# VH-VL binders against o97563: the designs that were tried, part 2

Target 1, 195 residues: o97563
Amino acid sequence: CSCAPAHPQQHVCHSALAIRAKISSEKVVPASTDPADPQKMIRYEIKQIKMFKGFEKVNDIQYIYTPFDSSLCGVKLEANSQKRYLLTGQILSDGKVFVHLCNYIEPWENLSFLQRESLNHHYHLNCGCQITTCYAVPCTISAPNECLWTDWLLERKLYGYQAQHYVCMKHVDGSCSWYQGRLPLRKEFVDIIQP

## First folded at step 4 (VH-VL)

Design g04 (framework fv_sotevtamab)
Fold by ESMFold2-Fast, scan of step 4:
Structure g04 (fold): chain C 195 residues (1-195), chain A 123 residues (1-123), chain B 112 residues (1-112)
Amino acid sequence: as target 1 above (195 residues)
Amino acid sequence: QVQLVQSGAEVKKPGATVKISCKVSGYTFTDYYMHWVQQAPGKGLEWMGRVDPEDGETKYDPKFQGRVTITADTSTDTAYMELSSLRSEDTAVYYCATDYLTGDHYYYGMDVWGQGTLVTVSS
Amino acid sequence: DIVMTQSPDSLAVSLGERATINCKSSQSVLYSSNNKNYLAWYQQKPGQPPKLLIYWASTRESGVPDRFSGSGSGTDFTLTISSLQAEDVAVYYCQQYYSTPTFGQGTKLEQL
């Protein structure tokens, strides 16, 4: 299983739903109704605590589905515990909620205060911004609505300081820049962003 | 044992502000909404608003919007309801309530209630 | 705002007899996507906070006696007590949670 890096904001923007939930149980189920298909999925029964995206539907999500094997990007979630998860995912054509390793899935306690706040107020509203991952220098803005994501370059982490503490926020003039907290003008810049 | 314990009765003059507390025990405070409900003497129940203790998000009924402020302090597992510009019509029992026991998703039903706090507004 | 209207305002029922309380919403509280009615029933005795009896219109809360049942869908709902006991004398409220929560005006149930 391999995943293109995506910022938490991109995950929320590109997912059909984002929820906070606990996992009640798990069950191995067939991947399709075709009895000749040997592929399996794991079905997790969830207790949904809050929805951050998907508000157009009042949806009592009872189950989420993930591939059985980690090589097919299946996720393993802790069932029958008090652990809360942030789950992002897609809704399949048959109505099933599907999640996998390439989605944004985190124990809730691992999320920063800004990430928790951004799930309610910032991420969804700023989906018009483009977040571009920097892998090497030089790395420069190619469009005014672009924010450069440098966690891989500077920390060799998927979710480093920038992912945890900044939102790519759209300004009135249509440009985007990294925002830390309440004041866009007071954001810190990494030196390599400078040309 | 799941329990909500509210602060004691208050007597206030018109124009004053009152702040009532609701201390929770027996469950994870941040997992469930905390609601506040007003009941005037001899009258029915009226929902005022709620807070999500995890992130501080609030929603208020338009009737109370602008006068009510609901907050949560996770360090003490205590929710607060502050009502300003008190009038004689605000004389009521105020309840805090949560949906811990039912726990169904997207549910604003209230299954665990505090004992109530009487607020009397008089000159 | 969804307005909840209960009927009757009060009723008296003899012990062991059936009590029926009605609740009408000004618009449907049935959400078609999940086929659930966002409707709850509460019991309140003098000097006490309300106690949840029924949620999702017909699901009985844990510990609530089976003589209590909820029925209905959309805009018309009923709470039934199949055989009145002395401890059931109370005021009963319906509440919708389809939108911003609103309560009915209450129905006072007395022993005849």
Scores: ipSAE 0.017, ipTM 0.574, lowest interface PAE 5.5, mean pLDDT 84

